# Ledger of designs, part 73: miniprotein binders against a7ua95r516to809

Target 1, 294 residues: a7ua95r516to809
Amino acid sequence: ASLSLLSISDLVPDLQFIFFWMSNAIEILYFIQQKSPAYMQTIELMDDKAGSKESLLSATISANEEAMTILEEVIMYTFQQCVYYITKTLYVVLPGLLDCNPFGTEPSSEQCRRAAGVCVCAVCVMPEAVRRVVSVFQTTSDLLQQYQVHSEIQSQMFAYLFFFTNVSLFNQLIDKGPARGWFQRSRVLQIQASVKILLDWAKGAGHNHLAQKFFAKFCSTVTILASPPQQLSQMSWKALCAEHPSLKPVQLHRILTQYQLMAELGPLPIWQPSSEDEAYIYRTVDLLESFENH

## First folded at step 6 (miniprotein)

Design cc31
Fold by ESMFold2-Fast, scan of step 6:
Structure cc31 (fold): chain B 294 residues (1-294), chain A 83 residues (1-83)
Amino acid sequence: as target 1 above (294 residues)
Amino acid sequence: DPKELVELLLRIAERLLEIARLALERGDFEEAIELAKLAIEAIQIAMELAEKYGTDPEVREKLEEILRKAEEILKRAEEELKK
C-alpha cells in the first residue's frame, strides 16, 4: 500500500503478477479436479501392503481437498485485487468523461487546410479523458488475453467494471450535474457522444451484451436528457417508467425535474405522478446507486 | 497487498508440493513433475515480489525452503521417468 497509482500504466507490473497467478490458480484447480479419477485408478493398481494403500488414498484425497480450498480462496482474492486496483483507477478518470467535448475542439491553423476558400479539416480526435477510460479497459483486456484467463472470468471482470462505471457516472451526473451544467442539452449530447465511444470499444472487444446490460441506467438517463421536450411531453408517467425500467421512479422523477428546469420548461402534467405514484416515489430515498450489489 | 500475495503464493506452493509428493509416492511421475514445476513458478514469482516490495525474513526463509523441496521432487520424478 501507500503508493499513488493514478495511471493504469503504473499498475501494469503489479496487475501482471496478479493476473498471472489468478490464471495459474484457475488452471491448477482445473488440473486437480480432472486428475481425481486418475489417482484413484493408480492407487487401485498398487500392491497391497498393510494399511499403506488406504493411507495413501486417504492422504491424497485430503491433500487435494485442501489444495482446492486454498486455490478457490486465491482465485477470489486475486480477482478482488484486480477489481480493486482497476476500479480505483477508473474512479479517478471517469469524471473527465462527463466534462469533455468529443465533437472536436477549435482546430489550430496548422491542422486546418483550406481548399477554394472552404475549410477542409475536422479530424475528430478522441478526447484525452475518453482515451484514459478506454486505456483502462484495453489494458485489462490485454492482460486477460495475455494470461489466457478463461472467458467466463473475463466476462465476470468486465461485468463488474461496466457496473462500476455505470454507477460512478450515474451518481456523479445526478449529484453534481446541476451545479456543473451537465444537464444542459448541448453538454448532454457531448456526454452521449463520449459514452458512445466507450460502448463502441466494448462492442469491438466482444462485450456488447455486458455493456448494454450494465450501462442501461446511465444510457437511459442521457437518452431522456437528450430527448426533445415535445417527445417527452407526449408520454404518460406510466409509459416513461415502462420505457426506462432500469431507473427507479425517484431517479426518473429527479431527471425529469432537472431536465424541465434546465430546458426552461414549465411543469407538464404528464410528468407529475399521481398521488399513489407520489407516495411510492417518496417512500424510497435511494436516489444514488450503491456499489454493493450482492 | 503485495506482502499478502507473497503469502498466498507460498501457501499455494506448499499445497502443490504436498500433492506432488503424494503423486511421486503413488507412481504418478508425470503429475508430480507438473505440480512441482507449478510450485517452482509460484515460489519464483513470490520471491520476485518479495524482492520488489520487501518481506519478513521468516517468509523469505520459507520461500527458499519450499523451492529446494520442489526442486528435489522434480528431480526425483524426472529420474523415475527415465527408467
Scores: ipSAE 0.194, ipTM 0.674, lowest interface PAE 4.0, mean pLDDT 78

Design cc32
Fold by ESMFold2-Fast, scan of step 6:
Structure cc32 (fold): chain B 294 residues (1-294), chain A 83 residues (1-83)
Amino acid sequence: as target 1 above (294 residues)
Amino acid sequence: DPKEFVELLLRIAERLLEIARLALERGDFEEAIELAKLAIEAIQIAMELAEKYGTDPEVREKLEEILRKAEEILKRAEEELKK
């Protein structure tokens, strides 16, 4: 029998406890922080019972500090567990985004509607590989909203998920792209269209600023590779570095080398690295991105 | 790590219960009720996870002990509030 890919929706019952207690821990932490002054005032208004007032104040301060410490530990633990399960699911579905053809569904996309924050197409369907990635992000958004997680924590979670997605897609394209034919212009245009669907979802979900920030490297890569040969050949190395500051010299050099091969441009490199960058174009340790937050 | 989460919920319940006890002592009965209920919920989730994934007997006994203490504080706070 065929085994279905595990989706994040299959994990929802197990994730509910984690999201619930992340939200509760945040709320309790703020409750304790906000109520501490009122507790101190209540104690000051009590009758002076042979020093019991001072003892109660000291005990209250100590108990609140201990509670805040464990609440911070719970928040960190639950956040890390949510990120772990979500990124594990993303890692499985993301490669499909680089290897799908969204152009077949474009004429029917006009009939797509949004219902309760989710994208639904009545007559046409978004490519399945793209839908799987969007589903992970949508389920995450739904859980954060269901448990009323503070907006700052929601932003931190999506910042990390977009960071993870960017690194994963960039590394796969650079490392496996030549073997998979992903640097061929027709394939790059398909990748660009698929990524646009994902970015459009992020904009609709209120995460446009985060998506623009954390997808910059992968978007720069795809933009360069999708550029017409006539346009790209007229740009200098310095101009390309200025337009794509997220790319390191070794990364830009690799991208342009692949572009030159696929577009069958002349034998002399059109893009001459600046003297200040020339030492860095062969730093292979800087080619792939780290999953560690820098 | 479900066992680690159970231990974290136990620790949070213990701290919430101590704050609830101090709230009772200073006469903040509504706060004592609210905090005791949160401690009970933390213990109930921890007990559910402990049944599903397993835990040490000592942890199970501590969960039951803290649940009893939380229910006692809740009862006392509710009785005082009716006065």
Scores: ipSAE 0.371, ipTM 0.792, lowest interface PAE 2.2, mean pLDDT 80

Design cc33
Fold by ESMFold2-Fast, scan of step 6:
Structure cc33 (fold): chain B 294 residues (1-294), chain A 83 residues (1-83)
Amino acid sequence: as target 1 above (294 residues)
Amino acid sequence: DPKEWVELLLRIAERLLEIARLALERGDFEEAIELAKLAIEAIQIAMELAEKYGTDPEVREKLEEILRKAEEILKRAEEELKK
């Protein structure tokens, strides 16, 4: 009776049922909306007994409104259930993406790199941590396609999933990154490569525009951390804020401060805010992003 | 929650059946048939869930009542369409 399972594959039977009813509710809703003008015309063609026609029209309008309300509730409920269980699964697998090595000593990673240098590799498997995340998105896409869910609902679902992924990855990087060593140069490059695999999947799936929009904060963070120190030192605080509008001032300041504290850079500062900039930075106190805000 | 699903499917079936009844009164027999069939499908799935996970006797009685009404509307619409 519980949908709390370890992998997305374990959830597929339950998700199939939910997607089936979401799709059916959407189709029934559109059917009712499309037929409303025809209902009025049919009533007009009936025998001219004013009281009978008026009563039937009133009843038809009322019944259609009530049906649409219930169908909208079902669509919202099924959408929320899908998002809840899919994001629950994502939450478990996402930390692995920050701590995997696509360039590492893993046999599958080495095989893919060698094949890319010589010819197209049709049998390459991505690193397990990245594969687990991609598998969640691919299974979601497959279910949406299997049940022919309208493209607008598909876009809304992936918008939410990408939003959740971005917030989760950003919050983990900011909160746990220093302790985990994720701000070190080699780790940042690994994270950047892993994220590129995920974004390439999104592009292939037809969601490039959504990925660009909803991964902006995390991508900006990784871009800053991967930037050479000399490039960052050339920019003013105002210029850095303009280049990364998705980041709050306090978030950008935390990222730059941690970057300067990397063991490889020693005590040399990359960048320093002016007194005026410093006052502006400290007006914004929230470091982490909320999953509840859109 | 399977019990919540049974209740939602019951509510969907009730609304579909009311629209199908009104379609019959308007003379939209093809639409009445389509809506009645959808209502029957929703009821059958609700009954399967009720069998597997259990439900209140009152809900089961309502499912059976609505199934009978949906089958009646389907039959009437099919008969009218053959005329």
Scores: ipSAE 0.349, ipTM 0.775, lowest interface PAE 2.7, mean pLDDT 79

Design cc34
Fold by ESMFold2-Fast, scan of step 6:
Structure cc34 (fold): chain B 294 residues (1-294), chain A 83 residues (1-83)
Amino acid sequence: as target 1 above (294 residues)
Amino acid sequence: DPKEMVELLLRAAERLLEIARLALERGDFEEAIELAKLAIEAIQIAMELAEKYGTDPEVREKLEEILRKAEEILKRAEEELKK
């Protein structure tokens, strides 16, 4: 890992400045929008001296429009810069989540507990790899709250960060997974537990709705891979598509193929897509997700 | 990109100053004060970035010009409001 937990802290001074001006631009834009009717009314009540009233009205409209345009550019620029720096940091720490074992004995196995036959060490203590990812999200949340950034913009930022995380994790799992052994059921269960820690953080931070929406593809993928063979063998292609609508046919087919190889399912019923869906199974260009969807 | 940020803040301050000037002309002195203060804050931060990361001399000259004009509008609006 090129960036430590300390590296996100190193970015905070630069990010504070950018968040400060994003918040300011939003507040100024809102102020201009709310005051515009009052400005027009004030001008209409003025004495008309040789067209000065008409000139002032025209100038006010033009100036407000130009100010709103540049403030929107400032908001977009600062938002994009924040996202750029945060996602760049996030990209470095995300692979650790896929290699992480939340059921490991670090730091103390004596303090780990079992509930219903499952190790709850991941609930009691956060693995370092997961902590690094959570720290990026927590720092972002702290900065948004510190500078009182409007709730709608906060939601848009976390929507994009969750979108980015989902795409990054999904693409790495699909592309690198076979070589790294990530499709082995034991590894998938570790990944599922690690992702659950991240999703639980998002819920606690008030972003449960966004997390459920934007992690749907990756969550569907690990859910399928973690499923018992008996459960999956009872489902038709249509049922699997209906239960996992976030997955494209080519993605679902690749996941099921890996599942069969790793689970050593033997002579199970072959999932039969419709004639219409069949063509899409072989569209390899659609296998990996694009970061350009937002 | 600090140069892009300086340019954006300069343009934002110019637009805010124009609105403040028009507010002063309309007799909206409280609005003129608020907008002039925001323009001053934008320019001061742009100047700090320009000193830290460097900037074109023409940009620095414009930053100084806009700061002077914003301070003038602020002073005039404050004096009118006290009246």
Scores: ipSAE 0.505, ipTM 0.850, lowest interface PAE 1.7, mean pLDDT 80
ESMFold2-Fast, scan of step 10: ipSAE 0.241; ipTM 0.715

Design cc35
Fold by ESMFold2-Fast, scan of step 6:
Structure cc35 (fold): chain B 294 residues (1-294), chain A 83 residues (1-83)
Amino acid sequence: as target 1 above (294 residues)
Amino acid sequence: DPKEMVELLLRLAERLLEIARLALERGDFEEAIELAKLAIEAIQIAMELAEKYGTDPEVREKLEEILRKAEEILKRAEEELKK
C-alpha cells in the first residue's frame, strides 16, 4: 500500500478474499476425499461397454489426485498470504507496545469515569498501542470465525502469529532496549503489564495454550528483567534455567549480562554457570528440543 | 501476488470441471452439480482479480471458456437430476 497509516481495518477486504478461498479450498479437498469410495462403487455398477468402465475409473482417480494437489497448493498459498499480510501489520504496531504506559490509563476498580453521561472506564484500561496489536489478533479471529475455517488451521495461524510476535518483541527488546531505556525497572514493569493484556486477550479468545507456548521466551525475558538484581544473583544456574526453560542457556546468559550493564542499581558481578551446571542445562535443552521435534 | 492467485484459481477450476464432467459421466449428478458450482465460483473470482490487476488476453479467454463449460455441465446435471 502507498500509505504508511494503514491499519488492520484497511486490509480487511483483501484478507476476506484470501480467507474465503483458503476455507473454500479446505472444504473442497474434504469433499473430494470423502466421496472417493462412492465413485468406485458407482463405476462398478455401470455397464462395461467397449472397456469404458476401466478407462472411466482410471480417469476419475487421476483427476481426483490432480484436484487434491492443486487444492493443497491453494491452501498453502492462501495461508502464507494471510500470514504475510497480518505479520506485516503486526511488525508496524509491535514496537509501540514497548514504549507505552498502561498504568497512565488505569481506572479505579471501584469507580467508573463518565463523560457526557457515558462510561469511559473500558477505554481507559487499554492503551492505544496495545489496542492496535489486539485489533490485529481480533480481526484475524473474526475472519477465521466468519469463514468457518477448521480449528486445526486456526491453531496453526495463531501459533505462527504468536511466534512472530514473540520473536519480534524479543529481538526489539534485546537489540534496541539498552539504548531506548527499556531495561529500566519502571519501563520493564510497563512492558510486563502491556504483555499481560495481550495474554489475557489470548486466553479469552481460546488460545491460552498457544500463547503460553509461543510467548514463553519473551515472557521469561521480561520476568528476569523485572526481578530484583539481588534475587537473581543469589539463584543457582540450575534454578534460573528451571524457572525459564524456554530460554536457551546462551540466551539466558546474554540477558543477564545485558541486565547487569543496564541495571539502575549499577553493575552486578558477572554471573557464570559452573561446568556441572552448564552440562546439566545443555542436556536438559537437548531433551526438550528432541521432544518438541526440534 | 495477484497473478499467481489467478493462475492457481484457473488451474483449480480446470481440475474441478474435469471431476464434475467425470461425475456427470458416472451418473453422480448431485456431485457434478456441486463441483460445477465450485468451478464457476473459482473462475468468477479469478476473472474479478484479472480485471482489477490485469492479465494476458490468453488467460482471460481461457477463464471465459472454462466458465462456459462449467455452466454447461451444471445445466446438464440439473436436467438429468430432474428426470
Scores: ipSAE 0.438, ipTM 0.832, lowest interface PAE 2.2, mean pLDDT 77
ESMFold2-Fast, scan of step 10: ipSAE 0.406; ipTM 0.817

Design cc36
Fold by ESMFold2-Fast, scan of step 6:
Structure cc36 (fold): chain B 294 residues (1-294), chain A 83 residues (1-83)
Amino acid sequence: as target 1 above (294 residues)
Amino acid sequence: DPKEMVELLLRIAERLLEIARLALERGDFEEAIELAKAAIEAIQIAMELAEKYGTDPEVREKLEEILRKAEEILKRAEEELKK
């Protein structure tokens, strides 16, 4: 009946501690790795008996190994916790992206209208639902930059967030789309425009390659649904499979069935599955994407 | 889970303190200072989380003990380096 509205801003204090210690654990790990050879040299230069040097060396090696193991555990734990809280927030706000209208939306009198009524930034032209999703990504980016988290870890985090967003949007569209009217052409064009705002944000943030890779399935779905009837009706099943390799046969079949049902092409059976795919178009277990299988 | 984070920070601080102690014993005073400071930061964050979300009395006692030991190593290393 109602949806919970979560604010990423409410999570920032908790996320700050997690990002702070992820960054610190990474930095300490690198420090220990870098200093390890110097420990050997320092001990070698000592005037102590061989037995005393050996004892100190063994203790140093053991302590460093234990510290590195715990630091790796902390890095993994903090990464998983960040992903958990961020994706939980995303899951709540993402369905709104499928139900908003970016073409007729006026700014909600936030900072944009204080700029003399002229929108001078991308955020100012976004629907509220899209702004909520962008805010999650932007806050994540800001925290990673603030705590100077290594770029490799940043890339891994956004890879997962984009993967999660793609699966969530695809599943919502396929599962709830028919009841919500999301397969109607006007709604699909609105969804396409909203997704473009997310992709444009990702490009501006330096994550274009990751966005293109991990949004492939949802982008393919929206591209097919937004295709003009004359163009789509002239494509064979085999051609559609070749252009949209991320889609499973059951997924492509469901998408095309919904397109046809919207009375764009009438009742004619235009897309016949290949003989190889015929057995798979009704495998409902493969219809929705798993958050664990990427 | 904040309780798990407190326990992980405590474990980090304990190991950092042991490395700092060994660095002090070897005469690597700059390293001992850096590691002792890192241990203090870990404990301070753990104590802040423990105050906000609660923790076992035994964990709180451990946090206070490790903080005291880290401050001692930091002081000793700084004094040696001034020499």
Scores: ipSAE 0.056, ipTM 0.575, lowest interface PAE 4.2, mean pLDDT 78

Design cc37
Fold by ESMFold2-Fast, scan of step 6:
Structure cc37 (fold): chain B 294 residues (1-294), chain A 83 residues (1-83)
Amino acid sequence: as target 1 above (294 residues)
Amino acid sequence: DPKEMVELLLRIAERLLEIARLALERGDFEEAIELAKIAIEAIQIAMELAEKYGTDPEVREKLEEILRKAEEILKRAEEELKK
């Protein structure tokens, strides 16, 4: 499986090295923080040499603070490097998720296939494009476990990776969707099934809460677009805003406009924004999400 | 950036070595050994990166200097434990 994905596999030796030193720096930082009281006690119990105890105490405090500062810099640097290389790989493989078909082709026997030596039989099969994305997450999880990186850092890593994935997929769908045909109902249902595979992986890996939190915008978008016309046309603008609070009014308006066109619901607006939201939509030109963590 | 990593590993090794030296002075020989060994590993990795990707002569000289000091502290701490 991971060995079949040359992109992420090519980076594994470099990532192993970076994870190794991130883990070491975290362990050293913890060691120094925990040992500081013992260091002070040891100095107190030493033979009294005029001025030497006070000098050694002052030097020990100073050295510990300097070491902690540098270790924090190294932890930040190695974390940023891991994130950089992993997200660079994700950026390359994520567009494929929006263009793949997890339902397979007929006859129905085509839905049951061998993947990495196992038979995967379901209404949905894992497309190669989805497998590539899952492989990046799985490889990251494996490296964090191999080097016993502290669980809080693991959570921060996956929080950022899910954030990046959500922003990347949302921006691509909104910006390129019309030209690529991604707003067509059949394509949306395929996207929904592919996203479910990613979310199921996250749940299995123990990251369900992070996935729910950081995929909210893209999941809301796909949920709306996958709704049957008869169901969606019965919902008011206010109800849709309440159900999908992660979407800005301008984003929701764009999504609903595309939905109306694709579902051929006629020329009259069905989902009328409130006066306040309409004013906001009129003055707001930027539809896309920022990759910056705020 | 491999060159940035070399600089960071050098700085880590320098700080760990100073803590190891202070541990040696206060009689925490086991801690001095642990920290000196980690400093040696950091410097060895930094040297491998410096050889592969290149580095300034000043940085190379500093890596060699810190390695010598770390090996000296390790030896002294091990000798003290034998006593």
Scores: ipSAE 0.209, ipTM 0.679, lowest interface PAE 3.7, mean pLDDT 80

Design cc38
Fold by ESMFold2-Fast, scan of step 6:
Structure cc38 (fold): chain B 294 residues (1-294), chain A 83 residues (1-83)
Amino acid sequence: as target 1 above (294 residues)
Amino acid sequence: DPKEMVELLLRIAERLLEIARLALERGDFEEAIELAKLAIEAIQLAMELAEKYGTDPEVREKLEEILRKAEEILKRAEEELKK
């Protein structure tokens, strides 16, 4: 097949050019990998004129290895630059997700229906803060589609972006939540609705599997905090650990402690850690998530 | 960084051109044509960026040199394929 590079569009920002170069480098690498066996066979079928065949074989191997090495470096560099610019933008807009109100328009009977005890607006008004986050993901998706980046690389990029988003939101909620009032039930329901918009976007974009995997910790946190007191008080520590395996014991303990304070509940013995988990709760340094690989 | 992207494109074009030259030497004329055309596209994109954002005279000279060499390989491969 013929290999062709994508044309540069006028008026594209630096980020778009980085995606363009990454896509082209991937296509060129694939082309060289596919053609390498054919090149070697062609050389082996040639008449050996006093050593020219061996020189050509050695030169071909070296040139292909050098080209693949440089292309792999370019792919890694451009991928890292894309992630850098996208996560830098996400870092600025993500805190707004925890402060916005997706129920902000005064509901009328025509606009809202009740679902599971919550008023859901039939005409969804996306808060500006949520729209900014969705716009970052949508622009990323558009660029990957525009430059025909291979699906495997697309999945890797969204895996990292969802990982980054989950860690950022979780750490913000746990660390700043008490001072900001984010653990109040009304605020938690707003956060849950905002995250639902983000997850629905991911599902529509074909990334439901990645979103379920990488948002598990933050989703578990919000689910627990949004639970009705009558329902949550009937669940044991063991049952909560089983339903929320993404949460570390110290994280679950902190969440339940905040829930008890906000719901004005006294301590429940069934929410107290097992002897096996008790040791991990004393490791408060494990409370916040790391952006490092786990 | 547009300047860094120009330098990366130049490096890619150099490697593509070397592979195209070896393909020509092996008698793989169709592959040499495809690779030379790809190298020309990479250089043209680099020159477009260099025009918009500026570049060192030395880099611009190298871009012109690689473009000339790629065009020569393309011409030779096309001539061999026709004979």
Scores: ipSAE 0.295, ipTM 0.727, lowest interface PAE 3.0, mean pLDDT 79

Design cc39
Fold by ESMFold2-Fast, scan of step 6:
Structure cc39 (fold): chain B 294 residues (1-294), chain A 83 residues (1-83)
Amino acid sequence: as target 1 above (294 residues)
Amino acid sequence: DPKEMVELLLRIAERLLEIARLALERGDFEEAIELAKLAIEAIQFAMELAEKYGTDPEVREKLEEILRKAEEILKRAEEELKK
């Protein structure tokens, strides 16, 4: 194709296929679960002289169990495939969110004309990098609605997508942030504004609770980094731990160290870890988050 | 991915067909029709994937066999329901 970057729209035909069969498998599973008691009752009412009622009952139970097992496997498989393709696309577009400037972006006539079929000037202010991330979430939402996927499965999918986004953004900011200048106050404010656009989308889509839960770590990080020096310097280590329980001691220590350096608050640490946490601020194995959900 | 999906669709169709056969034996003709139709849809989709991405001759032969059996059950159930 002409594009060097993978677009979510390039994957839509393949995703439609996978969503279609995930939805079908869920519907078939519900059909079997719903009809199973009626099947058993029908067998019990059968004339035993017509055949072996016990053999038919045993065969029906076995067949239903095997079908439910396979359908559950298909649902899990198709869910995992959807998540794989969506997160692979998401991983490519997420770094751009940390480098874009939502302040002072110029709207193009193209962007205004493409805003949900209606020209909305506010949408034109969205940076291209943020728009690409929102497009991934919106396409996912559209596919889930198009194939009428059960609301619980929809919630599980967005829970994972938000979890993935949070881990990816947090790890990139912590690991590469110092070299990329992302801890500078002006850059942090740009990042905070970009993240707010994603959170606003999630709220509008009915996923505010999931977004609050799964973005907690990255939101805590940008909140701390965006805090005015006068405000943040008045908070103790224990107060910061209480306000940001999602952050591990080593993570909080790294964030505060970067903040102190960028804000030029002096050579000595203002925020002293509690004696209980002192041993944990050097646990480098806990610095970056795992992509495994737990 | 496509090969795994063909195998999963084949397994779904086999199980749906077995449930449909048992429904026919119980006299649940409406359920037999619904399940047989779902099995046919699963097999037809598996065949489309197999044609597009390729598959083993043994798998293709099995898909054709299951399709034939599903169509037979559907026909029998529809005929019984007309009575």
Scores: ipSAE 0.290, ipTM 0.734, lowest interface PAE 3.3, mean pLDDT 80

